# Designs tried in a protein design chat: VHH binders against Uncharacterized protein C6orf62 (C6orf62). Part 23

Target 1, 229 residues: Uncharacterized protein C6orf62 (C6orf62), of Homo sapiens (Human) (q9gzu0)
Amino acid sequence: MGDPNSRKKQALNRLRAQLRKKKESLADQFDFKMYIAFVFKEKKKKSALFEVSEVIPVMTNNYEENILKGVRDSSYSLESSLELLQKDVVQLHAPRYQSMRRDVIGCTQEMDFILWPRNDIEKIVCLLFSRWKESDEPFRPVQAKFEFHHGDYEKQFLHVLSRKDKTGIVVNNPNQSVFLFIDRQHLQTPKNKATIFKLCSICLYLPQEQLTHWAVGTIEDHLRPYMPE
Below, E stands for the ipSAE of ESMFold2; O stands for the ipSAE of OpenDDE; V2 stands for 0.75 times the mean of E and O plus 0.25 times the DockQ between their complexes.

## First folded at step 15 (VHH)

Design k6 (from w6 with T101I M103F W107Y; framework vhh_nb_b201; at its last look DockQ between E and O 0.23; V2 from the best seeds 0.00; counts 0 for: pae E 10.9 > 2)
Fold by ESMFold2, look of step 15:
Structure k6 (fold): chain B 229 residues (1-229), chain A 124 residues (1-124)
Amino acid sequence: as target 1 above (229 residues)
Amino acid sequence: QVQLQESGGGLVQAGGSLRLSCAASGFTFSDYYMGWYRQAPGKEREFVAWITDSGSTYYADSVKGRFTISRDNAKNTVYLQMNSLKPEDTAVYYCARWGDIAFETPYEDYFDYWGQGTQVTVSS
């Protein structure tokens, strides 16, 4: 079964503990839905689409001390984490997902994707929707783009690989809206040892002012390009 | 179907140079990342160099500045130029193709095809 090595589980459990200590914030006044699409380079191949089971909002200013401590004792990039902590932003953490495929029995699981080495993914797209809590209005798309192109994270992974002295990494896309929490693992087969980079968690960076800025359309309208037919 | 054939190995004195070639067939070469690995006697296979489909390159620390990987998509061939060779570079050198890994399935090696290897021996 699931023997993602103890390092991945340890990193995820530390993150979950920190998120459970969160304080009341403006983001707590919203309900969120998030979907993650892995878009393939082959034009006719359908995206792998997942619904995030729990979207956990954290205000950076409320947890600065605990997050910095976690970075020092963990595998996160200090530079990216410090920059995030110094802004008035909402971190939207996505530790678990559920498949959108109807031929798979749906269950909540830890996010566990091999992102490298592979050459078939074009980009990761996160689709974020929100509404005021206890509203009967439909979810509306947050007016922000959350895309992380393969070339951008591959470059960062290859830099880490050339050093071979780091375990666990946080990388971000160029506009700093998507943060990937990555575990470096060594796969052993009878023929070879191989290093892989596996996605353990996604965090979206959203300025607090954008919580009330919505684009047009429904969830269904925005999911349609990624849905299986 | 898929074939990878290395050539260009041999005996060379320390400080010398060799150029390895890997001819590929049976697949769309330009779509795949390619790599070179080596295995010294009594050791496990180790990474040497990697090249993406777009030509970006990466190297093991032990060969940086001495080895250069390149590719020619028109000839379906990947190369390894080895300069300033040392006795510790003695090994069988393997060309490899990167494969796909499916989500939510058991992991497999990211290399799905290997060549037969070519011997490189560096005398002191």
Scores: ipSAE 0.006, ipTM 0.255, lowest interface PAE 10.9, mean pLDDT 73
Fold by OpenDDE, look of step 15:
Structure k6 (fold): chain B 229 residues (1-229), chain A 124 residues (1-124)
Amino acid sequence: as target 1 above (229 residues)
Amino acid sequence: QVQLQESGGGLVQAGGSLRLSCAASGFTFSDYYMGWYRQAPGKEREFVAWITDSGSTYYADSVKGRFTISRDNAKNTVYLQMNSLKPEDTAVYYCARWGDIAFETPYEDYFDYWGQGTQVTVSS
């Protein structure tokens, strides 16, 4: 009799196989919550925390056309795309996010966040929580790290700046776990012309086997470091 | 105290070159975007160039291809190499630090500290 971990893995593999036959995703068996924190370089500055309105799970194979389109549009590399297509991963799309700051009167509930040009952001952190569908249990933190450092996406922005033909771009962190969908905008003032990049949506990549890997703690516990005192 | 000090300005003939320097002190230089502005007599101050903490650069259309902004973090200095100078480039050139505020364009209002400026005169 294999160790408990091996048995669990085998059970999950069987479930995955069954779901594949049904053209269903393992991710469809879960409810998800996601939060986005913009962490600033200045330690005294509190992070900007956003709640995702809806998390949409998509299997990579079901998103193949979109991935290939991105390659065609030179939004990301073919090599990276092929790697993603070959992996058994779940895409967790966050198309909309809302500020959790209730103290700021007039903050638009849904906002595109400007990512560039600015140097005050250290990193983007995404916190993912899940539970089994139809469960009354609380959401648990998914044991995965989703971070995108400023330097990493800025490099990609600069590369895209040389290409004038695209308004929408996709950038990813080095480990390909966080994808940012970016809108490029040109601002014209009497004095200057500037290009800005706004975050439109986020997509997290998670191996399917990690869907049942939960860390300890509550949503509140994990948000606490990013919440205003 | 944050200080910015420009140098390298002077008189040059059209087609000539100048290199401006801005020495910074009183803050962690490597963490900030830096920029150059200029103000000609009777005109408003205008953006020339800026450089990110990572070394990415942006230029005004009027100077693109002629001017190069760079930085040396070890020396806490930002530079402006000006080539193919024109009489229209005559101005007081100012060094500026990005204010690290939530506003995300290289406009003058987003810079929080300025140098005293250095005069650049290009003769025809």
Scores: ipSAE 0.109, ipTM 0.547, lowest interface PAE 2.5, mean pLDDT 82
ESMFold2 (binder alone), look of step 15: mean pLDDT 82; pTM 0.832

## First folded at step 16 (VHH)

Design m1 (framework vhh_nb_b201; at its last look DockQ between E and O 0.09; V2 from the best seeds 0.00; counts 0 for: pae E 12.3 > 2, placed apart)
Fold by ESMFold2, look of step 16:
Structure m1 (fold): chain B 229 residues (1-229), chain A 122 residues (1-122)
Amino acid sequence: as target 1 above (229 residues)
Amino acid sequence: QVQLQESGGGLVQAGGSLRLSCAASGFTFSDYYMGWYRQAPGKEREFVAWITDSGSTYYADSVKGRFTISRDNAKNTVYLQMNSLKPEDTAVYYCARDSYTAMETLTYFDYWGQGTQVTVSS
């Protein structure tokens, strides 16, 4: 009379309620691994694959707490962020990442990635893996899609270009699962001035229920499409 | 020392054509993406066209079908063929080297040319 899946869902919901009451995240009970792939339009070109050095899970109901991660926000991104903060979601911040390409010389620790002005990127893909903390089990891919296509972030960058200097360049993909924290930098030489948009960090928004829903396969299986052939 | 030198700009009537050239030296040209950007008076620089080390091309929507970027690795030169020119195309055009190579994933534009003026009159 009791459905095992229904009982597990109820138990998970009760744990979420307790964690929310204490301002704690269910994500604090998990270890994470995250990878970022910049997929190029050119088929021959290897994806630029990065490993996130530290995944920081947070639960916040306060915009100012989110901004403590050193990120600027835009009006559209702010409104989207506020809506998501009222959901039962966890934020998984990726403030630092490093290249996984062993043939990249001299850039092995912390890297900025310019997203604009350029048009050779098709999309950004984030691959998220988790396991219960202190488990001997291997990491498993979280069953969620984290993609941000070039067209979706470029149009937001173009709107930002029309504004005066403002804090808060944060853009999100249409399904609001990937948030890009962008540094707007003005390159100046004696003859030139140009605006560029650099990716500082990424935040994934994930309903807490998804933390225990895993796809099949290993990290290697899921990374293979993005690794050098 | 990286050097980029644009040429081929000038005054042209609307509907006309120009071909810009950018002579490059001081680096292994065939390993780098190259691009063209432009800056109209009172505006920020904007992307025009990009060509990869393997010859794949990308264009801003405003110039698709009218402009063609190409490269000649034997001459260390990148070109921009501009057809069906409009007064809105009036700008200083800059050749740029992308920091990205086939061997690296870091990207930003690290070298720019002096620019060449293109003026399109009605």
Scores: ipSAE 0.000, ipTM 0.212, lowest interface PAE 12.3, mean pLDDT 73
Fold by OpenDDE, look of step 16:
Structure m1 (fold): chain B 229 residues (1-229), chain A 122 residues (1-122)
Amino acid sequence: as target 1 above (229 residues)
Amino acid sequence: QVQLQESGGGLVQAGGSLRLSCAASGFTFSDYYMGWYRQAPGKEREFVAWITDSGSTYYADSVKGRFTISRDNAKNTVYLQMNSLKPEDTAVYYCARDSYTAMETLTYFDYWGQGTQVTVSS
C-alpha cells in the first residue's frame, strides 16, 4: 500500500480520468482568484497590479494551434510542446481585469493595458489562488509560476508586426503556461503612425495534477511584493 | 540635455558599404529605443530602422536585408551598417531617440541628430 501521498495522488488521477471522460474538469471543483502584476524595470516603480474579475476554467485545449504555430516558427521546442499537449491541462481564462491602483495613469479599469510599444515592463506575473468550492477556507496560493518576460512577447509582437494579418493575436511564454490575447491597433499621431498591442485577456495553462498543490501564505503575503508601499 | 551626433556619412559607389554611428548623451541610453531615419532631397523623412532596449530590430522594407542596426550601450552609440547601397539610398541620415514615457499609449521618435549625408553614386 503506497504512502498516503501516493494514494491521494492516485485517487486524484483516477478522478481526473473520470472527469475527462465526462468532459468535466477537476478545476470545476475549485474557486479561483487571479492577480496580474506588470513588473517594471525600474525598481523604484511599483508594479501595476490588477485583479481578475472572474476566472473561468476550461478543459478543452483551444490553444493547440497556437502551440503548434510556435513550434513551426521555432519559437518553442517540439518536444516540450508535445509533452504539454499530452498532459491533462486545464485552461484558466481571465477575460477581464481591473486595476487595483487608481493613481496609475493609463490603467483605467475599463481600458485594455498597452503592452507594446513600451520598454518599461520587465515581465508580467500572474498569481493564482484557489480553494475548494463551498468552502469557508481562505484562498490558497497555487504552487505554480506564471511569468511572461518582456523580451519574449516583444519578439512575437515584432514578428506579427511584419505581417499585415489579424487584429487579434495570441502570444505565449516559452514554457507555454501564460497566453496573452492581444488586440492590434493602428494609431495616427501628429508625428507618426504607430502600431500598438493591447492586452485583452489572459489564459493560464495548469496541469490538473497541480490544482491541489498549494504554497504557504495568504493572498496578501503573495501580493505584497507587487503592492505600492 | 539630450544630444545625438551622427557620423560616418560620405560618398560611396553603388554596391558599396557604409557604417553610420550615432553618439548619444544626456540620458540613460540603455533605457531607450533608438532609430535611424533618412530624408532625400525633395522627399519626406522616412523611417529606416529601429532597435529596442533589448536589442530587437525592425527595418523598413526598402532596406531589409541590406541594412543592420545595432547598439553598444557601453559606448552610448547606435550604428547603422549599410550594405549593397543604391543610388536611391542617397539622403541625409538622422539618428533618433524615442520619446516614450511609462503608461503612454504610443512610442515615437522625437529627438534627432543633425544628420549625416550619404551619397551613393551610380
Scores: ipSAE 0.019, ipTM 0.459, lowest interface PAE 4.9, mean pLDDT 81
ESMFold2 (binder alone), look of step 16: mean pLDDT 83; pTM 0.839

Design m2 (framework vhh_nb_b201; at its last look DockQ between E and O 0.01; V2 from the best seeds 0.00; counts 0 for: pae O 13.3 > 2, placed apart)
Fold by OpenDDE, look of step 16:
Structure m2 (fold): chain B 229 residues (1-229), chain A 122 residues (1-122)
Amino acid sequence: as target 1 above (229 residues)
Amino acid sequence: QVQLQESGGGLVQAGGSLRLSCAASGFTFSDYYMGWYRQAPGKEREFVAWITDSGSTYYADSVKGRFTISRDNAKNTVYLQMNSLKPEDTAVYYCARWGDTAMETLTYFDYWGQGTQVTVSS
């Protein structure tokens, strides 16, 4: 018999395959809400809070290729990546997000958020909420931590800067739970050329077994620390 | 046409060593992850080792410290050095290319060799 880990991986792959064939996922049984908070280093600076327009659950897609590419680029380990890919994980895609600040002109539009160059961000926090479909119950916070610290994605940006012709890049936090899809842009200033990285979309990775693991509190309770005064 | 051909299998005594080779053709070898799997009689095929295009390696726990995967891009060949062989290592060993994800099976390899038999006697 193969080693226990190998067997487990195989079993999970079979399960995932079966779900794929049936075009069903446990995640399909839930409605999701997601918020993105950009937490600043300065305590006096209020977090930038965004609401995701739509959360799309997907078992697998072409983003796995980006993960593998990241491995090739030495952004993260092969071991961790392979382990992740073999798990029964659902991807929660956030293709669009909008500012929750309605009082600021221009913030009501779907905007790409500039992640670099800047050093004022401490971390990105994603808050995920869910409820059973066709339920009148309120959304509940999913008991999972989705954080991406500035230092962790900056080092990946710097690595990408050394490479030519990459317009779209994917970076991920160390535990591979948060994936940022980044657009690389070149800006011409009167003095020089500058490269900027803009956040286009986010994808959260969550083991399906955690879909029913909820924390206590309301959406408001969990957003409160990030909400503007 | 993509082809993978394993060689180097055989009969060895427990504690012995064997080196497997996989000759690849029909694609840009240096651009692909390569790996080894094995299948023992009556058992499912299991992962043994992977190597990236950059040379990073990953091993199954059962073979860690005993097996070494390597590649020679100039020869379009991936190798599996197997040391301290055990009877439980007896299997058909398969070379695999990491390719496009097969959506139906959610596998990550697209081509396989025919396999080479490795038998470890007590």
Scores: ipSAE 0.000, ipTM 0.236, lowest interface PAE 13.3, mean pLDDT 79
Fold by ESMFold2, look of step 16:
Structure m2 (fold): chain B 229 residues (1-229), chain A 122 residues (1-122)
Amino acid sequence: as target 1 above (229 residues)
Amino acid sequence: QVQLQESGGGLVQAGGSLRLSCAASGFTFSDYYMGWYRQAPGKEREFVAWITDSGSTYYADSVKGRFTISRDNAKNTVYLQMNSLKPEDTAVYYCARWGDTAMETLTYFDYWGQGTQVTVSS
């Protein structure tokens, strides 16, 4: 199949084109910051923390045809997309990330994570911050929970292993706030050959009514549990 | 330190059955995914079956319905029950364990046994 970096770049370009055609919406009135933490089961191990370089907001009710076209032209499940179109939500797409290691600078790379098979991750946590676009106020944490526990996505991955549909896989957490866009690949090394599930991108779903509800604290306050010491 | 010891291989006639065992030591067995791979003469090693720490299983298409992977955490042992064997199943079978490597540098199998020969005659 094609180069994974080229495929990811094409997906990003499609999202950017869809935003170009976007009509004015409430989500357009906000700036967003997003961070992604992979929390490990081992108590002593600090999370792998990433900053999203560009958060792309899309309203489903304003872009239904464009979203459906993107799903039908790409590797996404139609069933999960239909559920999304029935909800009054803001989609927050995170196509590009950067590691937040202080000793590594100047690197913006697409994340190439193997989510399964592995046994060291407890959960994926997304931290979302927003502010009104034209204000000089600091970013504040959005009052919503964005967690996807390993057990929940592992069960979905295991059920799709017998399916040989080579289109992409979309899985969501139980409360439908975090969507993982997954590439199924076959890994062959000198020692083994296996099917793996790699994370392509993350999308957060935020009910439109939540756009104006913030929790207390700063970005630093909410990132501190996930920061390396 | 980590040790995986396969047993139960041998010569069997087509249509027959074998049960492979892999005794594990040197790690907390119940915390790890375990798998079976095989390598036929002159071919690359290929996936056969995996079992998660919670007991969920999955199989290569070529063995679905004929092979069953299982584990006994009290005995630190993983098994491969092989039924309806075909000459194409002839290979060295390897037991493997997943590592606990960080996500950024994942090597998803980091320990292998020495293998056990399975030969299926016509």
Scores: ipSAE 0.006, ipTM 0.248, lowest interface PAE 11.2, mean pLDDT 72
ESMFold2 (binder alone), look of step 16: mean pLDDT 83; pTM 0.837

Design m3 (from k5 with A102P M103L; framework vhh_7ocj_1; at its last look DockQ between E and O 0.02; V2 from the best seeds 0.00; counts 0 for: pae E 11.1 > 2, placed apart)
Fold by ESMFold2, look of step 16:
Formats: structure tokens, C-alpha cells, sequence
Structure m3 (fold): chain B 229 residues (1-229), chain A 124 residues (1-124)
């Protein structure tokens, strides 16, 4: 066909065939952008929105140790974790974030987002966008849902509160698409110590086939519900 | 005994500014996270801002860069600079201390001491 869209689809299919033949990862062919929104329970509160500085895809299967450590530490389901390890899954790590509010533009601050103890967050929403690497095409939203509701991670935090192990805590949402890497810290005060759980990083898990499934709209269209005014 | 005393509230025109102060006594101020909350009539208290013992700051999203929390550990005082005020900011503003709350306590009670509050009224 002489249609530009038909020629693009034909080229894409040939690339996919080449990648399968070479046993190369499809994820290596993409650039990513990711945003993290902490959605508040109060309807009129705007979300706390962060842009991920660099999305790091991991395809070497080193996520096995992180998941197995979480199971060993009783932070998530063993059977769900083993099923995930057996799939062709890409990990998208988000180790650093910066606020998108205007009064801190150009100023980067260490992520210090306390998830517990607090009761004002409804959920964490991650917005993932991709494009072919080295392309001047705009980023497009990946057709996947990345939500972690407060009740789901709080229950896991409460389960591990009695543990004395100081290692990192990894928790996942029910559909195993969002993994939170949590630091357990102890704040010393004159009366007693207080335990807090701080978010260190987020990792998104998705099947590699999802990387070429895009929703409609632009980054701006999808960010608008979460943008500060 | 722990005391938190707010000051600096009052009547201000929309678009105006106020600076709230909270004088703290009866505890080692520099060891504690401190916060500002507000409550409009018939509504629950809501977080405006809080500040860690090391000076890191956090804000409710409705703040939208208009307010700044700070602390003066030498003066045992927490401040809230409020700019670009609107009628929706009318409320009683409370200073609060992050407590030594046991793990079994509901998370909404983690602030263990509150001031009496200072009224902020923004006229149209």
C-alpha cells in the first residue's frame, strides 16, 4: 500500500520479526517518560504531581532478587510473584522524581514522600508514555493502568510493622503492575520512637507487548487532571 | 506542658497576604515535625503544610505555591507565609506537633498537640 500509515505498520512488523530472530528486547527500542501522581481523598484537592527524571528499563531479569526478597520478607504473595517472574516482563524503574509545581521549577529535591502514617492519599497513579527511540515522534500514553490504592499498600505496611529486619520493603498492587520500594525509618522523639514509611522508588511492570499499544491523546491531555493550578 | 500559640490571623482583602506564627514551648522544638492545618465551618481539618525536623517541607495541593512554611528553631517558632489569598482560604488555622504516636493508633491522630487556632478571614 502507498498509504503512510500502512507503510509504517509494515516496517514495524518487520522490525518485530527481526527482534525476535535476534532475541533482543523490544523495550530497548523505546524512550520513556513517566509521571507519578499522588491523588488525595478530598475531591477538590489537586494531586501532588512528579516527573520522573530518567526511566530506567531493566531486561536482565535482576528483578527476581527484588521479588524473591519481598516474598522472603513476607511483603507480598509468593504465587503471584513466581507467575510474574515467568512472564516476558519489562521493569521500568523510577529512582528519582521532581515536583512539577511552579515555585520549584529548576530545583530538584530528594524524594521524601511519606506514605504512612497518613490518611489523606487515595491512590498513587503512574502515567507512562513511550515512543520509538531516536524518533522525533511525540510521546504517546501506553495503554495500561498503573494504580496503587492506599488501602492496598497500607495493609501490607501493617503486616510488616512487627518485623525487625531493616532491609528495604517492596510491596505490589493487586494486579502486579506497580511495585513500591519503601524505606522504613525510625524517628526518635522524647516520648518514644515513631516509625514512618517513605517511598524510595517506583517500578512499573508490564508485558513487553503493551509497549506498542497506545491510548489516544498527548502527555498534556493525560496530565491535565493532575496538574497544579 | 506543651503549648502552641498561634498569632497573625485577621481580616485581609482577596489577593492579600498574611504571616502566621506559632510559638512553641514545653518540649524540645527542634526534635519535632510541625504542621499547619485549617478548618472551615462544618468541614474537617485539612493539611496546609508541614515541615520536618531537618527543614524539608510538604504542602497540601490547594496551596498551589501560595504558602510557605518555615521554622525558626532558635525562636521555637513555626511560620506560615500566606500570599495571594482568596475567599476559599477563610478558616481557623491551627499549629500542630507531630506526636510520638504508637503504631496501633489511627494515622489521622498522629498530631498530638494543637494550638487554639487563629482566624483568617478573606473578604471579596
Amino acid sequence: as target 1 above (229 residues)
Amino acid sequence: QVQLVESGGGLVQAGGSLRLSCAASGFTFSDYYMGWYRQAPGKQRELVAWITDSGSTYYGDFVKGRFTISRGNAKNTVYLQMNSLSVEDTAVYYCARWGDTPLETPWEDYFDYWGQGTQVTVSS
Scores: ipSAE 0.006, ipTM 0.130, lowest interface PAE 11.1, mean pLDDT 72
Fold by OpenDDE, look of step 16:
Structure m3 (fold): chain B 229 residues (1-229), chain A 124 residues (1-124)
Amino acid sequence: as target 1 above (229 residues)
Amino acid sequence: QVQLVESGGGLVQAGGSLRLSCAASGFTFSDYYMGWYRQAPGKQRELVAWITDSGSTYYGDFVKGRFTISRGNAKNTVYLQMNSLSVEDTAVYYCARWGDTPLETPWEDYFDYWGQGTQVTVSS
């Protein structure tokens, strides 16, 4: 008789197979919470923390072309990209997010954020939590790392700047787990005309097999490093 | 106090080269994007080039590979090497510091300091 963990894994695999046949996602069996932290280079500056209003799971590989583009541009390896594309990956969309800062007027409003040009951000960190639907259990941290370093998305922004006529831009981190949806805007300032990139939404890529891989700790425990003292 | 002081401008013949320098003081130079702008008589100020703290560069459309922006953090100086100059490049060239933009602000002027400018004149 296989160990309890093996049995659970097998049961989940069977469930996944059944859901595939029904064209359903395992992700649909979970509730999700997501937080976004903008970590600043200055250590004294506390991270800007946002809560996602709603996490939307999608099973379609809507960004396959973008992933392949990264390969074509030699930004990512073909092998890693193909591996990702072959996996049963769920997309977790974060279309809107709100500031958790209470000291900011209007923090309850949905806002677009200027992501570029600026150099004060070290990285974007997304924290994902989940629980089984209809469960009274607390949300658990999903054991996955979602980070996007400033240098990585800046390079992509600079590349896009050289191209004319793109209003909607999608950039992704090297491991292709975090996708940023960016709006390109032209800003007329009193001093000059400039291009800015605004963050509109985020999408996380997660293999479905990892949906039940939880880390230890509460939401608060995991947010603590990003919260003001 | 933040100061930006340009130098290296002057008169040059078409096809010639100039190297502009901007000495920065009063702030942590390595933490800021730096850039060059120019303004010709009767025209709007336009971006020539800018460089990130990490050394990534961007150039205006008119540059077409003729100019190179660089920075020397040890000297708190940003440079603009200009080659293959034309009469159309005649302008006052300004050094600028890129400021910080809050995440919660949807729009802001992200240039906070400018030099006094240096005149570049290209003769035919």
Scores: ipSAE 0.094, ipTM 0.523, lowest interface PAE 3.5, mean pLDDT 82
ESMFold2 (binder alone), look of step 16: mean pLDDT 83; pTM 0.841

Design m4 (from k2 with K64E; framework vhh_nb_b201; at its last look DockQ between E and O 0.46; V2 from the best seeds 0.00; counts 0 for: pae E 8.8 > 2)
Fold by ESMFold2, look of step 16:
Structure m4 (fold): chain B 229 residues (1-229), chain A 124 residues (1-124)
Amino acid sequence: as target 1 above (229 residues)
Amino acid sequence: QVQLQESGGGLVQAGGSLRLSCAASGFTFSDYYMGWYRQAPGKEREFVAWITDSGSTYYADSVEGRFTISRDNAKNTVYLQMNSLKPEDTAVYYCARWGDTPLETPWEDYFDYWGQGTQVTVSS
């Protein structure tokens, strides 16, 4: 217990064991709907609102390496990571989307947005709804907050700019409920170059027990602040 | 209406310095990233520097260490201090505002307003 390297090695081994122990998910018993709103800093500008075509729940054990990597890279603390792994956590992936704009005609698309250096976004808000699978009940909002403010992901992007040829990154909001999968690209022409960060996908993390804790209101009630006119 | 007006350009000897200013009006200046671009004759417009609403800065490799971008939110003004100027820095310099674009906007359109430009000429 006196050797710092021995304590860290023991903590990592416990972390790996806990991840393997969590091989089932309550989320398999639920249907989900998810919406993603990009809220702009300018007060009069309507949010860019997207409906996720299919929400894919997965077990946290599939992401053991991502959690350990975050600790190693000092993206978040070992203590916070251990606490997260002790909960029965569900990952809810949003690989494809459809715009909620009234003037957009089209099909589901994969997410591929330049998120930085653009600076007009205040925050990303995800709205998650669930119901028991094959129930006649309406979807109800999960009682959890999924917000990722621009300042929080910008700080992480600025940290990544000093790293070498690492192209794929994952960043999370302070309460570790929203994870952004980011592709770093170097845009170069003969006369111009810049580093950009593109958003490839969003994943929500929450304890499985929260899947049965619903807030009041309908999907329409919760979308109204973000709806385009 | 959004307006950006550059000043401070002119002729300077190689190794010299210039300070450009861009006065902004028609929007809440403190809410926006601001930037500088330049265009040499016969060439495409290129990125020089930008500064976030919180004061963080980013530079093109060709100017890093020589140029400094700054802002004064009380005066609605963004500055570009250019030191150790080279003949290759000769260009029209444009002030630009970043923001208010759709998510799938092409890279060149992420700055949605541009100034008239100010000529900087660096002689050998």
Scores: ipSAE 0.012, ipTM 0.273, lowest interface PAE 8.8, mean pLDDT 73
Fold by OpenDDE, look of step 16:
Structure m4 (fold): chain B 229 residues (1-229), chain A 124 residues (1-124)
Amino acid sequence: as target 1 above (229 residues)
Amino acid sequence: QVQLQESGGGLVQAGGSLRLSCAASGFTFSDYYMGWYRQAPGKEREFVAWITDSGSTYYADSVEGRFTISRDNAKNTVYLQMNSLKPEDTAVYYCARWGDTPLETPWEDYFDYWGQGTQVTVSS
């Protein structure tokens, strides 16, 4: 008789299979919290931390074309992309986020911010927490790494700049776990015209099997490295 | 004090080449995007090329394939190699630095410092 953990895993797999047949997501059984940290290159500069207002799980692979486009452009391997597409992946949408900075006037407002042009950001980090619905348990950190380094999305931005075509742009990190929805805007400055990329929303890709893989610690523990002292 | 000083401008014949330099001082050069603009007589200042701190480059359509922007962080200098010059490239060329943009700012003037410019004249 398998280890209790093995039994639990098997039970979850069966549940997942059943839900898949019903076109339902295991993610629907969870509540989610998400935070976004913009980590600056300057170590003395504290990260900008944002809280996502609502995390929306979606089971549809509606971004398959974008993933495959990355393969076509030789940005990602076909093997890794196919593996991702074959997995029972849930999309966790973060359409809105709010600054957690108390020192910023209007921090209660939902804000879009400029991702480019700028070079002061080292990486974007998304922290995901979840709990079973109707549980009184605290949120637990999902054991997954969601990082998007500046160099990786900048390359994609520069590539897009050469193509005058689309106002809405989607970029993703190399492991295809973080997708950034970007709005391209042309601004008239006093000195010149500039193109800017604004972050509109984020989407995380997570295999459903990882939904029950939690790390240790509280939300506060995991946010601590990104919070102002 | 932040200073940008262009050099290398001059008179060249069509089809010729010219290399511009911009010496920067007064700031950590390696931390900033640098670029070139130009202004022809009677026209608005226009973007020519930018280079990131990591060395990624972007060019205006009008100069792509002909111009090359580069940088030497050890010398605090940004360069513009101009090949296959055309009369329409005649302009004052300006070196520019991109400034810092706060995350909470919806938009800002990205260009905070400019050089005095160097004249490039391409004769037919």
Scores: ipSAE 0.035, ipTM 0.457, lowest interface PAE 4.0, mean pLDDT 81
ESMFold2 (binder alone), look of step 16: mean pLDDT 81; pTM 0.819

